# Ledger of designs, part 33: VHH binders against q9rw55

Target 1, 281 residues: q9rw55
Amino acid sequence: PQVEQLARQKMWNLAERFVAGESIESAIQAVQALERDGIAGNLDLLGEFIDSPAKCTEFADDVIKLIEAAHAAGIKPYVSIKLSSVGQGKDENGEDLGLTNARRIIAKAKEYGGFICLDMEDHTRVDVTLEQFRTLVGEFGAEHVGTVLQSYLYRSLGDRASLDDLRPNIRMVKGAYLEPATVAYPDKADVDQNYRRLVFQHLKAGNYTNVATHDERIIDDVKRFVLAHGIGKDAFEFQMLYGIRRDLQKQLAAEGYRVRVYLPYGRDWYAYFSRRIAETP
Below, E stands for the ipSAE of ESMFold2; O stands for the ipSAE of OpenDDE; V2 stands for 0.75 times the mean of E and O plus 0.25 times the DockQ between their complexes.

## First folded at step 9 (VHH; framework vhh_7w1s_2)

Design q03 (at its last look DockQ between E and O 0.78; V2 from the best seeds 0.69)
Fold by OpenDDE, look of step 9:
Structure q03 (fold): chain B 281 residues (1-281), chain A 116 residues (1-116)
Amino acid sequence: as target 1 above (281 residues)
Amino acid sequence: QLQLVESGGGLVQAGGSMRLSCAASGSTFRNAMYWHRQAPGKQRELVAGISGGYTAYDDSVKGRFTISRDNTKNTVYLQMNSLKVEDTAVYYCAASLTRGTWYDYWGQGTQVTVSS
């Protein structure tokens, strides 16, 4: 136990750049620090793989506690969740547990004027996630719940278009999962191009868009695009990961753009940290 | 509650210089501060911003205007050089505050008039 603790402490010294601590309090403080620089926060409770309905519900309860704590601290709740973590795919009382728990979470957020982003997972969960998203938007409004589209998937342009009737808030990302070539672009250039298409089409449609990327070329293209089309800076936001390209985050904020930082926190930070190291050697 | 008070505006001839000040009081001085301006018949527009030591400017004022801050005085400044008639506007100080909101607090504005 002592060795483990020492190891964790040592690793934490390195990981604290990318993780907003292990506790709700540390996460809230990190958001407050960002807000002093005109940067907003997106909180993500890190958790291990959850394989039981009871644990899924417990995780949802923890997210609700986070929302309460944020509100108590005077922060507008903004939280990202993966539906698998709260029970997607598990049936309870004739309803998908993920949907049930998401409803609880969003209801709490809405109470405080908050926002819940349903993170997109691998391609096998896209259909159910979008269906549940549609249901939840219908119940709570597009101002309180959003989702994510991944540009590396062939289907994503179609998915975006199919959601236009909801006037949805969507975070655009390149992709985080290993996907087969049958469903995703294998070439990075194609992923980047499709990313631009997703962002530009969503912006033109008049929907709130989260441009979640650290790619400066794409960021510059977005800047030029919105200028050319008379889209205001309040119509979208740039999103970036905690601890990554902090200079760019602050620069964009200085330029008057809305910037939101994705802040993972929790005891189960090691896996996340390992991924960040791999991405940012 | 944060209060912002602008000062330093007035009448100046084209080619002249002017320094605006924005004093913040009533709350913690935020790192992100901005100058906006609104000309007659036009929409309010961002002129300059400062955040975390980084500065940014609208293209129309680049090379002429400088935004800076003095944290000891809780004040942000806008040094305006080589002023043009088209710079005539009401200049506003703004701060981005907590809760993920943008530009929650504004000053009353100060009139800057550049004469030909």
Scores: ipSAE 0.517, ipTM 0.830, lowest interface PAE 0.8, mean pLDDT 92
Fold by ESMFold2, look of step 9:
Structure q03 (fold): chain B 281 residues (1-281), chain A 116 residues (1-116)
Amino acid sequence: as target 1 above (281 residues)
Amino acid sequence: QLQLVESGGGLVQAGGSMRLSCAASGSTFRNAMYWHRQAPGKQRELVAGISGGYTAYDDSVKGRFTISRDNTKNTVYLQMNSLKVEDTAVYYCAASLTRGTWYDYWGQGTQVTVSS
């Protein structure tokens, strides 16, 4: 236990730049600091070993506590969740537990004028997640629930178009899962080009667009695109990771762009950060 | 509670200079502050912003206007040089994310009138 505690402390000295700590209180303080810079937060409670219906519902309860605490601290709640973590695919009396728990979470967020983003996971969950997204937008409105599309998937352009009737709030990401070439572009250049297509088509459709990237060339392309098409800064936002390119985050905020920063937190940060360190020497 | 009070407006001749101040009073220090302006019959537009020492300007005022702040007084300034008639507007200071939304707190504004 002493060796593990010492290793954990050393890892925390590296991780604290990129993770908002273990507690709701530390996460809220991190959001408040960002808000003083004109930058919004996207809170993400890290979870691991959520392997039973009871644990899924407990995790959803913890997300609701986060939403309540954020509101009490004067923060408009903005929280990302993975539907698998709250029970997607697990039956509860003939209904999907993930959908049941998502309703509870989104209802609480809506009570406070907040927003829940449904993270997209691996390609095998895209169909069910988009189906549940459509259901939840119908129940709560697009101003309170959004989802994610991944530019590395071949299907994403078609999926984007199929959702236009909802006027959906979508976060565009490149993708982070190991996907086979049967479903995802293997070449970065194709992923990046498809990312631009997703963003530009979503903006042109008149839908709120979250441009989640640190790629300055894409950011500059978006700036030029919105100027050329008369699209106001209230129609989109840039999204970035906590602790990465804080200079760029503040620069964009000073320019009057909306900027939101992903804030992972929780006791599972050690496992999360250990994997990220292994990826980058 | 945050309160934003602009001052320093008035009448100035074209080519002249003027300095606007925005005193931010309240319990919470704000690193990000913005100047907007609204000419009669037009939409309010961003003029300059500052966040944590980073500054940015609308193209129409670059090289003529400077945003700055005095952290000890929690005051933001807009130094306006080489003023043009088209700079005539009500100037507002603004804060963002004070109640969880973008640009959710505004001062009352101060009139700037540039005469030819």
Scores: ipSAE 0.800, ipTM 0.929, lowest interface PAE 0.7, mean pLDDT 90
ESMFold2 (binder alone), look of step 9: mean pLDDT 83; pTM 0.844

Design q04 (at its last look DockQ between E and O 0.04; V2 from the best seeds 0.00; counts 0 for: unsure alone 60.6 < 65, placed apart)
Fold by ESMFold2, look of step 9:
Structure q04 (fold): chain B 281 residues (1-281), chain A 116 residues (1-116)
Amino acid sequence: as target 1 above (281 residues)
Amino acid sequence: QLQLVESGGGLVQAGGSMRLSCAASGSTFRNAMYWHRQAPGKQRELVAGISGGYTAYDDSVKGRFTISRDNTKNTVYLQMNSLKVEDTAVYYCAAGLTRGDWYDYWGQGTQVTVSS
């Protein structure tokens, strides 16, 4: 236990740049620091091995506590959740538990003018996540719930178009899961080009667009596109990771662009960060 | 609460210079502060921004205007050199992103008039 505690302490010295600590209080302080720099937060409570309905509901309760604490601290709540972590796929009382818990979370966020982003996971969950997203937008409005599309999936361009009736707030990402070539582009050039297609089509449709990338070429392409099409800076935002390119985050903020930064936190940060170190980018 | 008060505006001849000041009072002085302007009949536009030591300028003022800050006075400045008639506008100071809202704190503005 002492060896583990020493390893955890040394790991924290490396991780503290990328993780906003273990507590709600440390996460709130990190958001407040970002807001002083003109940068918004995207809070993400880390959870590992949420493997029972009771743990799923407990995790949802903890997300609600985060939303309450953010509001009490003068922060407009903006939280990302994985529907699997709150019970997607576990039926209770004739309803998916994930949907039940998502309603509770989004209702609390809406009470405070906040926003919940439904993370996209592996390809096997896309259909159910989009189905539940459609339901939740209908109940709460697009200003309080959004979702994610992944440019590495062949289906994403069609999915984007199919959602236009919702006027949806969508985060565009490349993708982070191991997906077979039957569902995902194997070539990075195709992923990057599809990323541009997703972003540009969503902006042109008049929908709020979250450009989640550190790729400066894509960021420059987006700047050029919005100027050429008369799209205001209030129609989109750039999103980036807490510890990555803080110089670029502040540069974009100084230029008057909306910038939001992903802030993972929680006691499970050690498992999260250990997996990041084990992955070689 | 955070309050922003602009000063230093007035009449100046083309080619001249002037410095605008924006004093922040109330809550914690922000690292991210902005100058905007609005000319008669035109939309408000971002002129310059500063965030944590990083600065940015609209192309129309780059090389002529300089944004800076004095943390000991909770004040942000806009030094304007080589002024043109086209720079005539009401200049506004803004603080970005308070309580999760974009640009929800604005000063009341200071008039800058550049005469030919």
Scores: ipSAE 0.588, ipTM 0.866, lowest interface PAE 1.8, mean pLDDT 89
Fold by OpenDDE, look of step 9:
Structure q04 (fold): chain B 281 residues (1-281), chain A 116 residues (1-116)
Amino acid sequence: as target 1 above (281 residues)
Amino acid sequence: QLQLVESGGGLVQAGGSMRLSCAASGSTFRNAMYWHRQAPGKQRELVAGISGGYTAYDDSVKGRFTISRDNTKNTVYLQMNSLKVEDTAVYYCAAGLTRGDWYDYWGQGTQVTVSS
C-alpha cells in the first residue's frame, strides 16, 4: 500500500497537468480557475469499466453529486458522461439502465440550468447512443443535453444530418477509439477534412457547435468560416482538454470566443493520463 | 416574489466571530442559497454556497466560515470565525437560480467591518 501510494504520488505530479484532481472539490476549483480567465468547464468523472448494474447506478449517483457540488459552488453544471458508464446495454425493469440513469442525471442538471454531454464511444455504440440522445432531447430539451460526433467515422456526416430536426448541441471530435478501416477513415487528412465538413455543416444549419480540437489549422478555418458566413461568436464554442495548449485556450478566450475546457477528475485517472502522455509527449 | 433580508453584521475585532442571517420570504425557499461579499474597490465575489446537501467555500474563507440553512425558518446562515481585516465587506445573500442565471434575488446587504 505504501509503495502504491508513493507511485501514485509520483505519477500524480506528472498527471496533474491533465487531470483536475481526484476529488469533486479539486475539480470545482479547477473550473473556478478557468473561469477567471474567461474559460468555461466541462467536468468528466473518470471511472473504470463498469460491468454491474449496481455500479452503474452508483456511478450515476456520483455524477449527480458532482452536479450538486457544482451548483453549490456557483458553477453552472456542465458534465460529460459515457452512457456505458451508467448502464447502457443493461436491462433494468424493462428499460435500458443507461437511459434510466442518464435521465436522472439530466433531470438534475436541468434543475440548475445545466448541460449534460453524452460522450460518444466506439462505433458499436453509435446507434444506441444517438437513439437515446434523441429520446433525452425530447424529454429535456436540446438546451440541457448534447452529444458527440466523431469525424473519423464515415457515417458521421449522415448522423449529423439526421439529427437536424432536434437542433442539437453537438461536440465535434476527430475520434478517440481504434476503429477499423471498414467504419473509419484511416488517413488523418480525411479525418481532418471530414471534421471541417461536420463543423461547417452544423454551423450553417444554425445549430450550436462545439469545436473540440487543438488543431490550429482547423481552428483558423472555423474562424474564417464563421466570419465569412456572419455567424456570431455566441453561436459556437471551442473546446479543449485540460492542460493542453493552455496558451491557445486563453488566446481564444481573449479574442472573444467561447472556450470550454474538458476536465477529467477522479481516482481512476491513470488510464486517462497514460493516454494523454501518449498523445502529447 | 422572493425577498431576502440579511442581518447580523456590524463591527468586530480581528480574530472575532460573527454570524450572519438571511431570511427569505414571499416565495418558496430556494434549494440553493449563497453568500457574496463586496469589499471597497473590489468586485462582488462568492463566499459560500449551499445546495443539495453540499457546501462550497471560497479558498479565502475555508476553515473559518460555515454556511448552513434552516428550512423550517427559511433562513440561511453564515458563521464567520477567525475574522480578518480583509473580510471587511458588504455581505449579500442570494438565492439559487434554475434558469441558467445564478441569482434572481439579492438581499440589501449587511456591512461587516473587521478592525485590527
Scores: ipSAE 0.046, ipTM 0.545, lowest interface PAE 1.9, mean pLDDT 90
ESMFold2 (binder alone), look of step 9: mean pLDDT 81; pTM 0.831

Design q05 (at its last look DockQ between E and O 0.05; V2 from the best seeds 0.00; counts 0 for: pae O 2.6 > 2, placed apart)
Fold by OpenDDE, look of step 9:
Structure q05 (fold): chain B 281 residues (1-281), chain A 116 residues (1-116)
Amino acid sequence: as target 1 above (281 residues)
Amino acid sequence: QLQLVESGGGLVQAGGSMRLSCAASGSDFRNAMYWHRQAPGKQRELVAGISGGYTAYDDSVKGRFTISRDNTKNTVYLQMNSLKVEDTAVYYCAAGLTRGTWYDYWGQGTQVTVSS
């Protein structure tokens, strides 16, 4: 136990750059610090893979606690969740547990004018996630629940278009999972191009768009695009990861763009940290 | 419509204690209540909040101030211990966070002066 604690402490010294602490309090403080620089926060409770329905519900309860804590701190709740973490795919009382728990979470957020982003997972969960997203938007409104599309998937442009009737708030990302070539572009150039397409089409459609990337070329393209099409800075936001390109975050905020930082927190930060190290040497 | 009225302020010596009260009247006592303060020449800042059993504090007052509420009395309290000169400010009660730094209701404020 002592060795583990020491190891965690040493690793934490490195991980603190990318993780907003282990506690709700530390996460809230991180958001408050960002807000001083005109940057908003997106909180993500890190958790291990959950196989038990009871644990999924517990995880949802923890997210609700986070929402309450944020509200107590005078912060508008903005939280991202993976539906798998709250029970997607598990049947409980004749309904998908993920959907049930998501309702609880979003309902709580809505009470405080908050927003819940349903993070997109691997390609095998896209259909069910989008279906549940549609249901939840219908129940709570697009102002309180959003989702994510990944540009590396061939289907994503179609998915975006299919959601237009909802006027959805969508976060655009390149992709976070290892996907086969049968469903995803293997070439980075294609992923980047498709990313631009997703963002531009969503913007043109008049939908709120989260441009979640650290790619400066893409960011510049978005800036030019919105200028050319008369799209206001309040119609979209840039999103970035906590601890990554802090300079760019501040710069964009200073330029008058809405900026939101994705803040993972929690005890189970090691896996996330490992991924960040791999991505950002 | 909700009305908030602060009380309990005044003059206190450094190291002393003071308890502020905020009485809410109306049909919409909010689940979240907050204390803010504004010192001379400074911007109004959040001091403490309470919501759903959770409490939050500014770092400058952690360990010294305690926010609590009595729902039966529709009142929120701020117990201030170990007061410092820099705690001198007008203290405001707020309710109903709508957007970020926006609140639906504010009290008139109560002056707290901490003398050296």
Scores: ipSAE 0.033, ipTM 0.468, lowest interface PAE 2.6, mean pLDDT 90
Fold by ESMFold2, look of step 9:
Formats: C-alpha cells, sequence, structure tokens
Structure q05 (fold): chain B 281 residues (1-281), chain A 116 residues (1-116)
C-alpha cells in the first residue's frame, strides 16, 4: 500500500495531462478551463469492479451527483456512460437494471438541458445497447441521449441506417476492443475507410454527427465534405481525448469548429492509466 | 453576464484599411473569440477566430485580415487591410463557448462598407 501510494504519486505527474483528477471539483475545473478555449467537455466518471446490482446503482447515483454538480457550476451537463457499469444485463424487478438506471441518469440530465452518450462496448453488447438506445430516445428525445458506432465492426453501416428514423446524435469511433475478424475489419486501412463512410452517411442523412478522431487526414476530409455539401458547423463536432493534441484542439476551435474533449476522472484513474500505458507503445 | 460591443466600422475605399474592436465585459476572460460577417443577401459567415494563441481565417481574408487580442483590455481586434468591395458586410463579434453552448453571445454588429 505504501509502495503503491508512492508509485501513484510519481505516476500522477505523468497522468495528470490525460486525466481530470480524482474529484468532481477537479473535473469541473478542467471543463471550465476548456470552455475558456472554446472547447466543450465530455465527462466520464471512471469506475472499476462494478460487479453487483447494488454497485451499479451506486455508480448511477454518482453519475447523477456529477450531473448535479456540473449544473450547479454553470456547466451544461454532457456525460458518457457505459451501460454495463449501471447494470445492463442484470435483471431487477422485471427490467434490465441498466435501462432503469439510464432512465434516472438521462432524466436528471434532461432537467438541466444536458446530454448523455451511451458508450458502445464490445460487439456482444451492440444489439442490446441499440435496442435500449431506441427506447431511451423515444422517452427523452434525441437531444438528450446519443450513442456510439464503431467503424471497425462490419455491422455498423447497417446499424447507422437502421437508426435514421430517430434522427440520432451518434459518436463515430474507430473502436478500442479486441474483436475477431469474423465481426471486425482487421486492417487499419479498412477501418479508416469505413470510418469515413459512417461519418459521411450520417452527415448526409441530416443527423448530428460526432467525429471522434485525432486523424488529421480524416478531419480534413470531413472539412471538405461539409463544405461541398453545404453542411453547417452546427451539424457536427470533433471529439478528442484530454491531453492529446491540445494544439489541434485549439486550432480547430479557432477555425470555428465545435470541439469536445473526453475528460476521464475519478479515484480509479491510476488503474485506468496504468493499463493504457501497458497497452500503448 | 457577458456583453460584447463592437466599434470601428464605417465607410472605406477599396484598398484601404480599418480596425474593428470588440470590447468584452461582465464575464470571465475568454481565450476563444470570433469575428463573423453578413453581407446583404448572404448567410452569416466566420471571418476569423482566436483560441489560446491559435488563429484561423476564412480563405477569402487570409493575408489581409488579422485577429488579435489585448488581454489587458479584454478586447479582440480585427485588422482589415487591402479591403475589397466584397468585404462589405455587418461584422459581428461572438464568444466561442459559454456553459456548453456555442455562440450564445453576440454583439449587435458594426457596418463596414467598402466603396470602389
Amino acid sequence: as target 1 above (281 residues)
Amino acid sequence: QLQLVESGGGLVQAGGSMRLSCAASGSDFRNAMYWHRQAPGKQRELVAGISGGYTAYDDSVKGRFTISRDNTKNTVYLQMNSLKVEDTAVYYCAAGLTRGTWYDYWGQGTQVTVSS
């Protein structure tokens, strides 16, 4: 514990660039600093070992406290959650606990004009997440809840089209889970090509599109596409990770594009960051 | 509450110069500020932006216009050189982002008229 505490303290100097601290206060301060630069926040409370219905509901309560604190600080709440962390797949009182908790979270966000993004996890959860997304959009409206599609999955183009009746707000990502070639493109070039297809089709359909990438070639392609098709800057945003390419974040903001930055925070940052370091070259 | 007041517009001959000012008051200092313009019969368009020392310009004004900031006066400027008749528009100052909302504070605008 003393050795880990010392390692934790030394690691924090490295990690603080990429994590918005341990507390709600530090996360809110990070959002406020970004907003001064014209950059919006996407808050993500880090959670680890959420393995029981009670812990899932406690985590949902903590997300609601974050939303309340953001509102009290004058920030429009924008929070990402993983439905597994709030009980997806756990039946309670005749309903999926994840859906029950997501309703509570989205209702609180809606009260303050906020937004909840339902993060997409591994491919085995895509069907249930999209089903629950439909339900939640029907209950709260597309301006208060969105979800994610992953360009590395073969299914994502079809999924995107199937959701058009909702006029959905979707974050397009490449994908971060280890997936077999039976469900996902193994080659980066194919993932990148499919990423462009997802973004362009969603924009062309008239839906709000979140372009989550640091790939400047794709960013430039999006800029050209929206100009060529008369798509306003209010129809989409670029999304990036806290601490990565802050120069590009500010450059895009100066160009008048909407930019949002993912802000992980919480006491579990050490475990989170240690795993990222171990996995990243 | 943030208030934006533009000044410095008027009539100018093609090839001439002028400087627009946008004084910001009543809110926290903002690193990100923008100039837009709207010509008769056209949509409002971004002319220049600044965020934390980074600047950007519409292609039609690059090399001719300069956005800058005086942090001591909480004022953003647009220096416009080599003006063309096509630059004729109402110029608006805007704050970039407030409480998660983009472009919710605008000045009332200042007219710039470039005569041939």
Scores: ipSAE 0.702, ipTM 0.900, lowest interface PAE 1.1, mean pLDDT 90
ESMFold2 (binder alone), look of step 9: mean pLDDT 82; pTM 0.842

Design q06 (at its last look DockQ between E and O 0.04; V2 from the best seeds 0.00; counts 0 for: pae O 2.7 > 2, placed apart)
Fold by ESMFold2, look of step 9:
Structure q06 (fold): chain B 281 residues (1-281), chain A 116 residues (1-116)
Amino acid sequence: as target 1 above (281 residues)
Amino acid sequence: QLQLVESGGGLVQAGGSMRLSCAASGSTFRNAMYWHRQAPGKQRELVAGISGGYTAYDDSVKGRFTISRDNTKNTVYLQMNSLKVEDTAVYYCAAALTRGTWYDYWGQGTQVTVSS
């Protein structure tokens, strides 16, 4: 009990730079500070033990409260959610609960001109998440819902192309899950090259592209690509993590690029960071 | 009410210098502020930006223009040296994320005319 409490204290010392606190109020204040620097926020409510339909719907209600609070504070809501946290894969009355709850969340965001990004999780959820993404874009429009593609998956280039009819807003990430070599590139160099292909193809297709990386060489390659192809700064944004390379975030903002920063918050930060620390070699 | 008010424009001979000012009131004064310009028949383009001590410039003005701030006056400046006739434009100061999106607040502009 005391060992756990001491470990929690030590973990908070490490985490406080990268987590926007436990409350909606602290998350809102963090976004407002970023906005003064010309940097937008991407809010993410941390969750733990969301293993029943009732808890999934409660979590969705809490996301809606966040969206309302952001709007009331003069922030255009931009929130990321994991569909598993709101009930993906749980049948309720013949429909996926995750889809039901996502509709509620996106409808609230749309009411305020906001945006919901559907996080991509491990490879086993990609098919259902893209299917639900297509449904939700059809219902709400690409201005209000987006999703994520992961460059470490072999399938991602094909998935990107298959979505072009939606003119989708997609966040490009490298990937953070342990995936077998049957579905994902094991070599970092291959992941990085596929990341470039994914970003450049999406930009060239004329779709809004979120370049989520701290890799300065990739960022520089994107700058050169958009210049060479006459792509305006309003067609894409760079996305980064809260507390990482704040110097680079401000430099890009001063250059007139759109920059957005991922802001995790919530009471469950301890469980979140405990898993991250336990997964690090 | 939020206001951005540009001043300091006018007529100047090529090779000359001029300093533009952007006075901000209320929440329009931020750590990040920008100068844009628009020549007749052209799109508005970013000239210079500042965020938290970091500055950046369009290639066409690097080495000739300098953006700076005076927090005691809530004012952002654009010092323009070695002016060229191609610099003739209306110059606007701008803020971002005052209403939730980029470049969402603009001044009325100040005309800069560079004569040969």
Scores: ipSAE 0.772, ipTM 0.918, lowest interface PAE 0.9, mean pLDDT 90
Fold by OpenDDE, look of step 9:
Structure q06 (fold): chain B 281 residues (1-281), chain A 116 residues (1-116)
Amino acid sequence: as target 1 above (281 residues)
Amino acid sequence: QLQLVESGGGLVQAGGSMRLSCAASGSTFRNAMYWHRQAPGKQRELVAGISGGYTAYDDSVKGRFTISRDNTKNTVYLQMNSLKVEDTAVYYCAAALTRGTWYDYWGQGTQVTVSS
């Protein structure tokens, strides 16, 4: 136990750059620090591998606690969740547990004018996630629940278009999962191009768009695009990961753009950290 | 319409204690409640909040201040212990509504002066 603790401490010294601590308190403090620089927060409780319905429900309860804590701290709740973490795919009482728990979470957020982003997972979960998203938007409104599209998937442009009737708030990302070539662009250039298409089409449609990327080329393209089309800075936001390109985060905020930082926190930070190190050596 | 009235402020010596009260009237007392303070020449800052059983504090007051509420009295409290000169400020009570805007209601404020 002591060795493990020491190891975790040493690793934490490295991981603290990318993770907003292990506790709700540390996460809230991180958001408050960002807000001083005109940057908003997106809180993510780490816990991706949940196998039991009971644990899924417990996870949802923890997210609700986070929402309450944020509210108590004078922070508008903005939380991202993976539906798998709260029970997607598990049937309980004749309903998908993920949907049930998502309702609880979003309901709580809505009470405080908050927002819940349903993170997109691997391609096998896209259909069910979008279906559940549609249901939840219908119940709570697009002002309180959003989702994510991944540009590396061939289907994503179609998915975006199919959601237009909802006037949805969508976070655009390149992709986080290893996907086969049968469903995703293997070439980075194609992923980037599709990313631009997703963002631009969503903006043109008049939908709130989260441009979640650290790619400065794309960011610049978005800046030019919105200028050319008379899209206001309040119609979209840039999103970035905690600890990555802090300089760019502050710069964009200073330029008057809305910036939101994705803040993972929790005890299960090691897996996340490992991924970040791999991506940003 | 919610009305907030602060009380309990005054002069206290450094190291002393003081309890502020904020009485709410005119609406159901279910909202998140907050204490803010504004020192001379400084911006108003959040000191403490209470919502859904959770409490939050500014780092500068952690361990010294405690926010609590009595729903039967529609009152929120701020117990301030180990007061410092830098705690001198006008303290305001605030309530948040459920529509996503913060601090829709404010009290008139109460002066807290901590002398050395």
Scores: ipSAE 0.031, ipTM 0.432, lowest interface PAE 2.7, mean pLDDT 90
ESMFold2 (binder alone), look of step 9: mean pLDDT 81; pTM 0.829

